VH-VL binders against o27280. Designs and how they scored, part 195

Target 1, 266 residues: o27280
Amino acid sequence: MDSMNVPEVLEIKRIVEESESVKTFIFSWDFRREVRPGQFVMVWDFRDEKPMSVSLIDPVRSEIGISIRRVGEFTDRVHGLSEGDLLGIRGPYGRGFELMGRDILLVGGGIGMAPLAALADEATARGMRVDALVAARTADELLFLDRLEAAGVNISTCTDDGSCGFKGFAHERLLTLEENHDMAAVCGPEPMMFQVMRILDERDVPAQLSLERYMKCAVGICGQCCLDDTGFRVCAEGPVFWSQELSRVREFGRYRRDPAGRRVPW
Key: E = the ipSAE of ESMFold2; O = the ipSAE of OpenDDE; V2 = 0.75 times the mean of E and O plus 0.25 times the DockQ between their complexes.

## First folded at step 9 (VH-VL)

Design J24 (framework fv_marstacimab)
Fold by ESMFold2-Fast, scan of step 9:
Structure J24 (fold): chain C 266 residues (1-266), chain A 119 residues (1-119), chain B 112 residues (1-112)
Amino acid sequence: as target 1 above (266 residues)
Amino acid sequence: EVQLLESGGGLVQPGGSLRLSCAASGFTFSSYYMSWVRQAPGKGLEWVSAISKSGGYTYYADSVKGRFTISRDNSKNTLYLQMNSLRAEDTAVYYCARLEDYYYGMDVWGQGTMVTVSS
Amino acid sequence: QSVLTQPPSVSGAPGQRVTISCTGSSSNIGSDYDVHWYQQLPGTAPKLLIYGNSNRPSGVPDRFSGSKSGTSASLAITGLQAEDEADYYCQSYDRSLRGSWVFGGGTKLTVL
């Protein structure tokens, strides 16, 4: 475990432009250190370190991929890098997704498709039928459609503006899709995940949800993630949680915390 | 060699509690869903409870829901079944079984531990 | 309350063929959930005999075979031997019961 806490300086082997705001950075990886879909790594640009989900796991080519959305100073600097440049990678960390049964539903919003793309590869490799609902604000922000298609995934899309597929939100599209999956995995904006979880719970579909705000819990720097409103510690190693675990967290889908620690509605 | 060994069974009065344990060896315990299955004397097999690899998702038969709690400790390779509010009809041999996650089958079984609920 | 229905008993002579049926519904076998079979010798724990409808684990003789059609499955035992005398259970998964593993009531095989 301690050997996973030392950053390795790795060369960027390949960069894939996923959209105007998202790039996947691919590195050679020694799979004596196992990586599972749903886990994350700490990416270090020799100035700052940020958690990023693993979006590609390829033991045959000995590669991992990390998908990064441009949202601020750190990610802007990383997006300015080229093939051959160096980044520090520490990890993997966190609880990954679990697979059960012979069919799975993936529901991803925006960059939340990153960990689900890796999961789709694993599920397909084990012979599962994979249905993916890929959601974004606009068609240009739908991610990994080519990868999912190449993997044999059954794809449904939805966009808020109707520019591709169903016009509306992920949970509205989900209501029109086939029920009775053995399990589901969900990753995206927390309000979307909350609505999707409610539908899956009504359908008795076991669901796993990946929450960025719990990535720090997995590396042992979580304080607020270990507290709940009922006076019990609700701390489990993230970022992936089962719906049964999240149903007991009153803040999930309802509140976030500002820098002062105060509750702020979504 | 893959093995499951149950313990914690015994005689208990109605309304009482028992905690069963299942010690796993010879495989990566944290990579499997696990289950409890019981068999009343002279009767058939009845599934009781199941738990996900991480312990974050649990399943219960209607007959035990609200009274039994399944849990696991992956650092100790041990599965647990906390049984509360025991009834005479809970009298059975309790088996620990490993769940195969593709087919929903049970590929490895323990030898069982006897729970007798009697005054 | 068995969700899957099996005959309570079946019998045959050494060398004969017997078939044990397992009848489910649209929420389990009919929803393409696989059927598994377990053999329980007197005084012992159950052992996996057939998994995924028709697959044999290592060490299970060719005399045992499984099949599935619609909402039902069957276990066939050919060339019956005295040591086959046991209880046999089918098992599947049922989505309508909030996701549950369901067993048949069991079939006692007597080798006459």
Scores: ipSAE 0.748, ipTM 0.865, lowest interface PAE 1.2, mean pLDDT 88

Design J25 (framework fv_marstacimab)
Fold by ESMFold2-Fast, scan of step 9:
Structure J25 (fold): chain C 266 residues (1-266), chain A 119 residues (1-119), chain B 112 residues (1-112)
Amino acid sequence: as target 1 above (266 residues)
Amino acid sequence: EVQLLESGGGLVQPGGSLRLSCAASGFTFSSYYMSWVRQAPGKGLEWVSAISKSGGYTYYADSVKGRFTISRDNSKNTLYLQMNSLRAEDTAVYYCARLEDYYYGMDVWGQGTMVTVSS
Amino acid sequence: QSVLTQPPSVSGAPGQRVTISCTGSSSNIGADWDVHWYQQLPGTAPKLLIYGNSNRPSGVPDRFSGSKSGTSASLAITGLQAEDEADYYCQSYDRSLRGSWVFGGGTKLTVL
C-alpha cells in the first residue's frame, strides 16, 4: 500500500505531560488505517524523522497518541511544539503484539511502558486480567501508572534507587511474583528484557519482547539485519519478537553494536 | 464463507514422513492462532499442535514433540504440519482448527485428512 | 487416558433431558479456564456447540446449554431429538502441561 509510505501532516490536538522528560502527542486518526499495540509510526518534524511507538489507540475518539522522551536534538525540537502545531506522521509499521489467553503480564522499563500502555487498554477492553510490573531508575521515571490503574490493571513497581515500590531491578521483583500467566509482553532496556525472558522461559510463559533498536529495520532503513546465528532476517518481522525466536540469538541481552559494528557489552 | 480444507494425508510406512496442508479462506488468516487435532479410528479427539498468529510461537503435545513441526504461511493463507518418524499410533484423521485466542476454543474446523501408518 | 473425564455413553428418549459431565482438575477447569463443547455427527468433523462455558454460536438451538462449577462442567440437552445422536466432547486448557489444549474422552449420546 503506497499510502502507508507518504507522511500525513497532522495537527497536534493535545499534549499530555507524562513526566519532565516524556510527553504524549495526540492526533486525530482515521481508523480505516488500522493501528495495533506494539506498532510504531515515523514522526517527521520537516527536517528529520524518527520511529516512535504508538502509546494510545482510541477508535471511539478517533485518536492516536505517541509518547516521546527527550533524548536528543530531534526530540528536543518536538518537545518544544505546542497544541495546534504540525507534524508529519507515516505508518503504522511493524508487527504488533498478539494477545492470547485470559491472564497476561506486562513488564515495562522507562519509556518501554508506552507501547505496553496501549496493549493494556486493549487487553482490559477484551476482559483480560492484566498484571503490570513497571520498572524505572527513579520514581519520576515510572510512566502511565494513573492510566494503568484507571484501566483496572494490577500494578507492581520497582525502582533501582528504591524511591518507589521494590528497591531493585525488574527481574528481581518478578522472582517474588508467583502468578502464572498465559503470556507476557516485555519492553524496556535490553539487559532487563533478557533477564525477564529467562525467568518467563523457566515458568513456561510465552513472552513477546519489543526491540526498539529494530524499528528502523522494519521500515527498510537498515539493509543488513540478522537476529539469529543462522542469518535470519528481522527487518520484516520486528520490532515485536516471541521468546522462542529470541532464544536463538546469542547477542540478545549480552552485546550491542557500536557505530562501527563492533560488539559492546551492555 | 469461512472454511478450512486439509490435504496431504495418505498411507505411509512406519518411520516415514508426510506433510499436511490446510488452506484457509473467508477470514483474515493472519489474525488467528491455528491448531491441529487428530482422531484415531473409533477413538476420541486429541490435540496435536498450535501456532501463534505470526508463527513465532509453537505448542506441541508431548506425544509428537521432536517429530512433528507446525508452521504457517500467512501470505498463502496456509497451515502446515510436517510429520516425521511416523508410528502406527499416529494413524488418525487430522483436523485443522481455528483457535479463538481469548477463550482457547476451536470455532472453525476442516473436514479432516486421513493418515494411515502401516506396513 | 484423557485429562478431562466424560462418561463414555449417555442415552435418553425423544423429548427428555440428558446431562453430560466433564471433570477436570485444579490445573485446567479448576484454574478457571473456560470449557467448550463440540458435537460430532457420525462421519463428520466436530462442530463447536458451546464456547466459554455457556455461550451458543449462531445457529445452535437453545436446547443446548453449558455450565461450569469448581473443577467440572456439564452440557445439558433438553427436548432430545433423533438428530442429536452424536459424540460430544468437552475441551479446556491446561497451564501445567506447558500450555496444552485438552479434550475429554467423548460421550456417545444414543436417542432411543
Scores: ipSAE 0.609, ipTM 0.826, lowest interface PAE 2.2, mean pLDDT 88

Design J26 (framework fv_marstacimab)
Fold by ESMFold2-Fast, scan of step 9:
Structure J26 (fold): chain C 266 residues (1-266), chain A 119 residues (1-119), chain B 112 residues (1-112)
Amino acid sequence: as target 1 above (266 residues)
Amino acid sequence: EVQLLESGGGLVQPGGSLRLSCAASGFTFSSYYMSWVRQAPGKGLEWVSAISKSGGYTYYADSVKGRFTISRDNSKNTLYLQMNSLRAEDTAVYYCARLEDYYYGMDVWGQGTMVTVSS
Amino acid sequence: QSVLTQPPSVSGAPGQRVTISCTGSSSNIGADYDVHWYQQLPGTAPKLLIYGNSNRPSGVPDRFSGSKSGTSASLAITGLQAEDEADYYCQSYDRYLRGSWVFGGGTKLTVL
């Protein structure tokens, strides 16, 4: 058959309330379609379709989970659904995280912990030592702490307001952590990821960063994407990129695109 | 049958360039980190370069950094080593090797291709 | 110089045992990175003999064994046979040294 996938209509098997603004929707999944941490699916509510990172991968139970933060009309409608209701899902899409070595650092900001929670499960199952720096604006926005603790992850927390753990930003907390890691995975707001990447580069730690804004490009929706004049085609290779790939991108962490595609400073 | 087959070696003058290829078969090439290891005549093994599964991260030994470029084409199951500014000290048999990513070991090796840098 | 230190040669008679040492530092073997061993028969490519300190790939006889302690590792070969005459290399990973994957200088085993 054609390489273009169509949405499968799946029943919401279970809903986990992660916080006041975040829910994880769990579906039965046929693992003949391989799913790796860092990949995403397109979620269709029969009106709009949006990319969502996979936050739970459980081949034993034949389940995947998708964590969704309430930020607009589509996500408000999805949050109004109940167990037994239907959603369309197609995928998975995009490059997943790669694992190497025995010692990994995860740095997640807000909902960016969602794909990293799935990666933590894979890393711990593989026998890796996992350190996670979980960052948010406030304590009630820290996500997946109980899941990470149950998996044996060594957790550090960081909140802008100091309501839990270190008071400050993720990169400031990282500067106080002097442990060496074989690799790191980072997901969160782009300015946070840029600062974290610079510290990891200085420490010669290979890092992978997940850029949500490139998920649409990875499924071929835009057809043409470049990070800069090198001819690098982001839509074919995201959402997960290595720090070596991003270190040569002038746009990363310094400016974004407006709805018309024009460069705008952060 | 899991196999790695190197090609592209030969005689080259100092300052010249060569591109080595390694054809992989019998396994899912895109699921493995890959490496180049060399051995000068009568000498020991020396690691040269390694590349991540996607090709997005590369490692180089100090002796070749800035002169050699490792790359891969997962659609063709092929690993490459572009060697520039070659020196007499680069004369060696070059092996490609598959990296086991948990242990940092090399579990499958090719037969090697000879690179001779001489006037 | 090699990052990991091996004796340049060892020898033994058929049926005897030999041990080949591999000495590293706190940034590699001492940092809990595993040691792997490769056998290189004359005129051939290296072959993985021991991985992850003490594991044997399928097809490797049980008379080959590996161990690791502190900053050092050892390869033991019991019941020596003529076909064991080869070069043996240890390999580990170094967290600080640019070069990352590091080899010993190799040990030539002669079966007398």
Scores: ipSAE 0.732, ipTM 0.857, lowest interface PAE 1.3, mean pLDDT 88

Design J27 (framework fv_marstacimab)
Fold by ESMFold2-Fast, scan of step 9:
Structure J27 (fold): chain C 266 residues (1-266), chain A 119 residues (1-119), chain B 112 residues (1-112)
Amino acid sequence: as target 1 above (266 residues)
Amino acid sequence: EVQLLESGGGLVQPGGSLRLSCAASGFTFSSYYMSWVRQAPGKGLEWVSAISKSGGYTYYADSVKGRFTISRDNSKNTLYLQMNSLRAEDTAVYYCARLEDYYYGMDVWGQGTMVTVSS
Amino acid sequence: QSVLTQPPSVSGAPGQRVTISCTGSSSNIGADYDVHWYQQLPGTAPKLLIYGNSNRPSGVPDRFSGSKSGTSASLAITGLQAEDEADYYCQSYERSLRGSWVFGGGTKLTVL
């Protein structure tokens, strides 16, 4: 009965160390509450609550996983937890990714690979061909390569410093890939996503992009959905948006908002 | 029982507008791409438009692009086709069809609604 | 004009076999997009007959079969019956038209 808005206290069943700064927390889950890749949950440590994308969806084991990068006080506290400890979880929330066609391109930057790893699992289980372009600043920050390889995903990598794969940015690597896909899914820093979207639009590839800032809109926080002028709201619910929706938003990839609502370049 | 039921067809003059509706029942409407397909009297099938599960991505045949708008309301299990700047060549029975997104095929069809564009 | 080509008509006697061809190009059928077939009885809506090149929906008898090779597909009807008299359409997907569902021109089957 409306229990989706009340946190359920769940035991941390298993913790997977993805990198030096990223851990995946795994919980038993009742799949009567369906979860799709691209959706998020609110994670409550009994002090603060933060939105986190679901990175593992496993109905066979009745488990979900949430991947968290250590970047501040809340995430530092959560990283200090052990198997058997408790967290509050509510959700899922938001619009997830849609799958279309026989092949998909995933383009992920840093922790943005987390929701794309869940999508890769679903696409592969469906029988789709999956190509992933995994981008990070350095080789040590590339995420989920072993998981993607085990799933049969065709992986390309790039790093800003050239420590693994192509030396350069995701969009520069994408320009060297001439394959057309039935669809694409993109998640990472907004400037990266904007450049990738431009290339996919020129290739007429339908693309979905996951924007972290719109996770708050999906749980009823209205102020962060204004993208153009003060008070103008994008007529769509996040965090996942189609390229056609984002092409109508002049701010995407060019500007963000400061606390006063002013446009600030990325 | 899985069903699609079109409505909103009729006689309209060239340059006029009509909005077609398709009421879906017996399945989870929000889990499917949807399509409009038309058939002129005595002619073959012609795909017109398609829409993603969320409504965030739309496809149009070149013959209708800029004149027709496909949309959906998942809370009402209803698909729409807003038809503007109608031409005699748009005269056809308009079918609502459910899309299988993996195969790009159409597995469930409505009964059709007739649109006649004539003076 | 249709980007998928079908013969405008075919005919056969009861009990015979007929085949209906659907010819595409490298940007649709040849790009490994599936072919689907629809049956339209006079005065009725189209009904899915074959999907994914060769699969039958529940209720479609196995005397209907589909195949695909290269840039072309074929619908075979064995043990032809009077009730099979209808229009038949192939359908595939065209990537080069910004993503487009494309139909063949249709084939009128007459049972003599």
Scores: ipSAE 0.703, ipTM 0.851, lowest interface PAE 1.4, mean pLDDT 88

Design J28 (framework fv_marstacimab; at its last look DockQ between E and O 0.91; V2 from the best seeds 0.00; counts 0 for: pae E 2.5 > 2)
Fold by ESMFold2, look of step 10:
Structure J28 (fold): chain C 266 residues (1-266), chain A 119 residues (1-119), chain B 112 residues (1-112)
Amino acid sequence: as target 1 above (266 residues)
Amino acid sequence: EVQLLESGGGLVQPGGSLRLSCAASGFTFSSYYMSWVRQAPGKGLEWVSAISKSGGYTYYADSVKGRFTISRDNSKNTLYLQMNSLRAEDTAVYYCARLEDYYYGMDVWGQGTMVTVSS
Amino acid sequence: QSVLTQPPSVSGAPGQRVTISCTGSSSNIGADYDVHWYQQLPGTAPKLLIYGNSNRPSGVPDRFSGSKSGTSASLAITGLQAEDEADYYCQSYDRSLKGSWVFGGGTKLTVL
């Protein structure tokens, strides 16, 4: 009965204020539509539609959570909503993260921690040891710390301004961490992910990275989410890619494309 | 029920090539890492290669790096091993195996296919 | 030389207990990676006997047991039976080999 290509109108069940700029919107969800960490949904506010990562996957309570940073007109309107208000949701879409082994490293920058928080819940429920490097510009923008700690995740923090944890970039902190992980999952600003991937590659740690690109159809038809060299569609073959897949992509970490398709620097 | 079935073995000259296939049935193939393990006549087991669920990440033993390529086609439930620049020491029975997620163990094995490299 | 070291052979009479050692290093067993054991009957493919150091798959008798300590693991077989005559291999994962599955050299068990 459910269709991934037609938005279902859902009531906002709860709103969690994660920071001054980030809210998590929680919905009841029928898990006959399976959801994996790293997949995304298209959120429709009846005027515009944007891709958003799933940050909470709770089959026991039949809930999903979608974390949204306030960055523009669409997200401003969504942040103005209250519990009981309606949003359209279609999906989930995309390839999620794979888990393998016993020890996993999560490296998240800003809102990139959203899909990694969902992955952390699954990994800890499986009995994996989870280390998370949580990065932000400033301490007030570090996301999900209490939730990660409650799940048993070993947290390291870094902030650009040094207001919490290591002062500097995530890849600089990574150089000082123990090298004892079976795999890594990375999500955040693409320049950060590129530097983190290089370090993990040198250490022969398999890494999965979640990319953002301009997205319109979400089902792989329109081609707007393509990567230059491979023709990979972020909405269909990604958004999660292995580091070995991305090593063949010249675009990754070097530039992005605006909605008109023009190359712009990161 | 759960089955792995190798094919493509045979006789080949040194420097030659072969492609092995492993047909999977009775389980959701795309949900598992897969591996190749070989056993030279009268010798022990030697791990050869492994591949992630999507096929996006591959692992190789040093003895085969640059010569062998593991791949999979999840739409056909088939694992492959492309073997190039074959040497006499590659002579072995080649098994495909299913990897368990959290334990790095191999819980399902095929019957094996024999590869003989000789002048 | 195999990355994991096993004795080449072991023997015992029916009803006895035998053990098979598997010695690794700080980059595999000593890094707390699990040890698995496989039984290979003559002319057949290996089958999983013990996984995750000490767990038995369905259908494996409880007279097979595994343990791990430090950089070593052990397979114990009690109540030895004629059908136990086979080759036995330990297997783990090694971080220093850039992510490699590693096997022991194998142990031939002879039932007297």
Scores: ipSAE 0.515, ipTM 0.807, lowest interface PAE 2.5, mean pLDDT 89
Fold by OpenDDE, look of step 10:
Structure J28 (fold): chain C 266 residues (1-266), chain A 119 residues (1-119), chain B 112 residues (1-112)
Amino acid sequence: as target 1 above (266 residues)
Amino acid sequence: EVQLLESGGGLVQPGGSLRLSCAASGFTFSSYYMSWVRQAPGKGLEWVSAISKSGGYTYYADSVKGRFTISRDNSKNTLYLQMNSLRAEDTAVYYCARLEDYYYGMDVWGQGTMVTVSS
Amino acid sequence: QSVLTQPPSVSGAPGQRVTISCTGSSSNIGADYDVHWYQQLPGTAPKLLIYGNSNRPSGVPDRFSGSKSGTSASLAITGLQAEDEADYYCQSYDRSLKGSWVFGGGTKLTVL
């Protein structure tokens, strides 16, 4: 049995409150086990298991961070935990983001900023110019602004209600930006990602997008996260996909499958 | 030792097809973008195609777009170039090259494989 | 014809200094993309000579140097030696061409 498929019980080292609904859980990590931005781990609270993106990768402190939004029973339980409590961590899994070029555009919505924040750290460490479009419903839901600023990221914000930055959606703000980049990384609500990808494709900007689907095994054997037509497994071939790959995925931006395998619209 | 080795070149008639391979060794193949560059006899270097680390994104020069397909198998450390609808002007030595992560330079080259398109 | 423009040929005597220019545009060199230089000896594959405008890979003598300014780049060779006789190519990137790697036309260096 591959050691990476066995949950490791880790102590929560510290908890960072990012917003009212988002907490980052910090764990000690042995970096002999490589982890890349865009990859995910399976978080096990000894009752249930859920995939979560890695939002912090700190080789200096030998730590990783997992940002979790409070959205249901599992996350409610996790949000009730304290420093010193235990969680099972299995992984990392999936294909992470690739970096290439001089400059990169990050477009994130809500909790989608989690993997992008980790990517921003890597990109800036490489000396890349990083522009980030951070979107949320309200100002209070904008994530990682201070962290991104400290890393030297050029930030543009947009909110649905106009409480901070551009009033509107991420794709609308993107339309107002004329400058292109060598590549883009996108993560957030799938309808947002769909619109953003269309704009980037029209501009001939290579784009990577991180998808979210129901995952069971995380190791590509159960097929629960398969994308229609292509057979791509989000847990194995993804969760990060290139725009050219997603152009072949009919369901992208249109529907997803629930745990029962039924098509449900976004 | 970091090395790239091209194969698959040869003589082909106009309109024909050929598949080039590039075997990589001495480095983590999946960590690099790869490219094909060609050089016609007595001429300069011309970029042909590039592919992302995972193979999920491809680039093509206008001169080969729609006719050539770049791909890679990271499990086999191999880069491919499927060339269809070949023309006389495609006659060249084809080099496999490793792309640098940041500066878009090519730091490792193969010795090349000759492709001749002639009736 | 090439996106980047180089002189077709340059020549120099042993021990002299020669310079090869590479002229681009606002969409490549002028867009602050790095310029790389390659040396191609007769009958051999190209070799990376200068990367990132002015950096030398291991094994490249310090008599080779690169610079970049505005929309142009330059390769300088000091203390010219017979073994330096080769073709030299500059290369950059151009995003206006839907993301293309672009080469100069090449310069043949003759050592007299």
Scores: ipSAE 0.906, ipTM 0.952, lowest interface PAE 0.5, mean pLDDT 95
Fold by ESMFold2-Fast, scan of step 9:
Structure J28 (fold): chain C 266 residues (1-266), chain A 119 residues (1-119), chain B 112 residues (1-112)
Amino acid sequence: as target 1 above (266 residues)
Amino acid sequence: EVQLLESGGGLVQPGGSLRLSCAASGFTFSSYYMSWVRQAPGKGLEWVSAISKSGGYTYYADSVKGRFTISRDNSKNTLYLQMNSLRAEDTAVYYCARLEDYYYGMDVWGQGTMVTVSS
Amino acid sequence: QSVLTQPPSVSGAPGQRVTISCTGSSSNIGADYDVHWYQQLPGTAPKLLIYGNSNRPSGVPDRFSGSKSGTSASLAITGLQAEDEADYYCQSYDRSLKGSWVFGGGTKLTVL
């Protein structure tokens, strides 16, 4: 077992409030353990352990950030913590995003902007042109706009209710954006990702999509993180998949499986 | 020392199959996109196929699409090209080349392996 | 047929300057994809000579230089030497071909 599979107890160095429901927890990190955008860590509050995407990767300051949305008991407890408090962190795990070419489109929905914010930092640092389509239900749920702007990212927004930017869904906004990119990265609700992938496939844009729904096992040992037909395991083979890989998966964007193995529509 | 070494070339009849291999050494193979480029005798360079770092995305020239399959095994530092339904016009030296991911260039090349398709 | 156009041959005497052109279109060089140049000595594999329009890899003499403007690129060789006799290829990326790496037809340089 290598050292990334043992939880390290780290002090919360800084907390950034991204929205009413989202906080980014920043920790000092030893970059002898490489971390790439699209990878996740297991966050342990000394009672439960949950997977969280890495949203900030800063080797210059020796820091990582983990953005957490308030959705249940575990996340409520973590949101109650303060700077100086301790959390256990294990990882990183999973396949990160790949970069190719000189321009990239990011399409993020809600908390799905978290791994894409880290990717945006890497892409801009290497000189890529970055266009980000940031989608949410309402203006107050749009994440990382100030950080993306500071990084020089070209931002488009859309909200379901029309409270900021284009009124509508991410894929509807994407149809009004005519420029093709060398590649795209997509993270958000699975139905949104499916619609976006279809448009990018028609435009012959290679796309990577992050499927965070199965990140419950840390290293794929349990086999629970499995996609239909192909046998993909998100924690071992994902969470990032290429559009060509997902086009072969019957359940992507159509249904998921409950604990009993039954198909459940989105 | 960064090196690519191709193997698996030979003489085949039209309609036949060959599998080419490219062994990589001296660098982190899994960190690079990889490519196959061919050159017919006395002719110029022609790009054939490319593959992403993970192997999850592949590119093919129209002339080989549906007949050739590119793949990689990062645990063995090896790139493959499965060539099916070979035609006389596929006769060429096949080069393995490492793709640089920012500029779309090819910075390291193997020595090539000769594929001859004739009866 | 090649997507990028190069002259089939160029020639020069030792010490002279030669230039090899590479003409593309709006879907490749004109779409701001960079141009790379490769040198191929007879019977050998291609070697990267210039990448990213104008950058030289370690070990390439400064006699070799690259430039790009609009839909075209050029490779310049100054102080021509007998060892420069080779085939030279430009390469870019083409968006219109569902994402393809594209080569010029090659230019045979003869040192007289």
Scores: ipSAE 0.757, ipTM 0.869, lowest interface PAE 1.2, mean pLDDT 89
ESMFold2 (binder alone), look of step 10: mean pLDDT 92; pTM 0.948

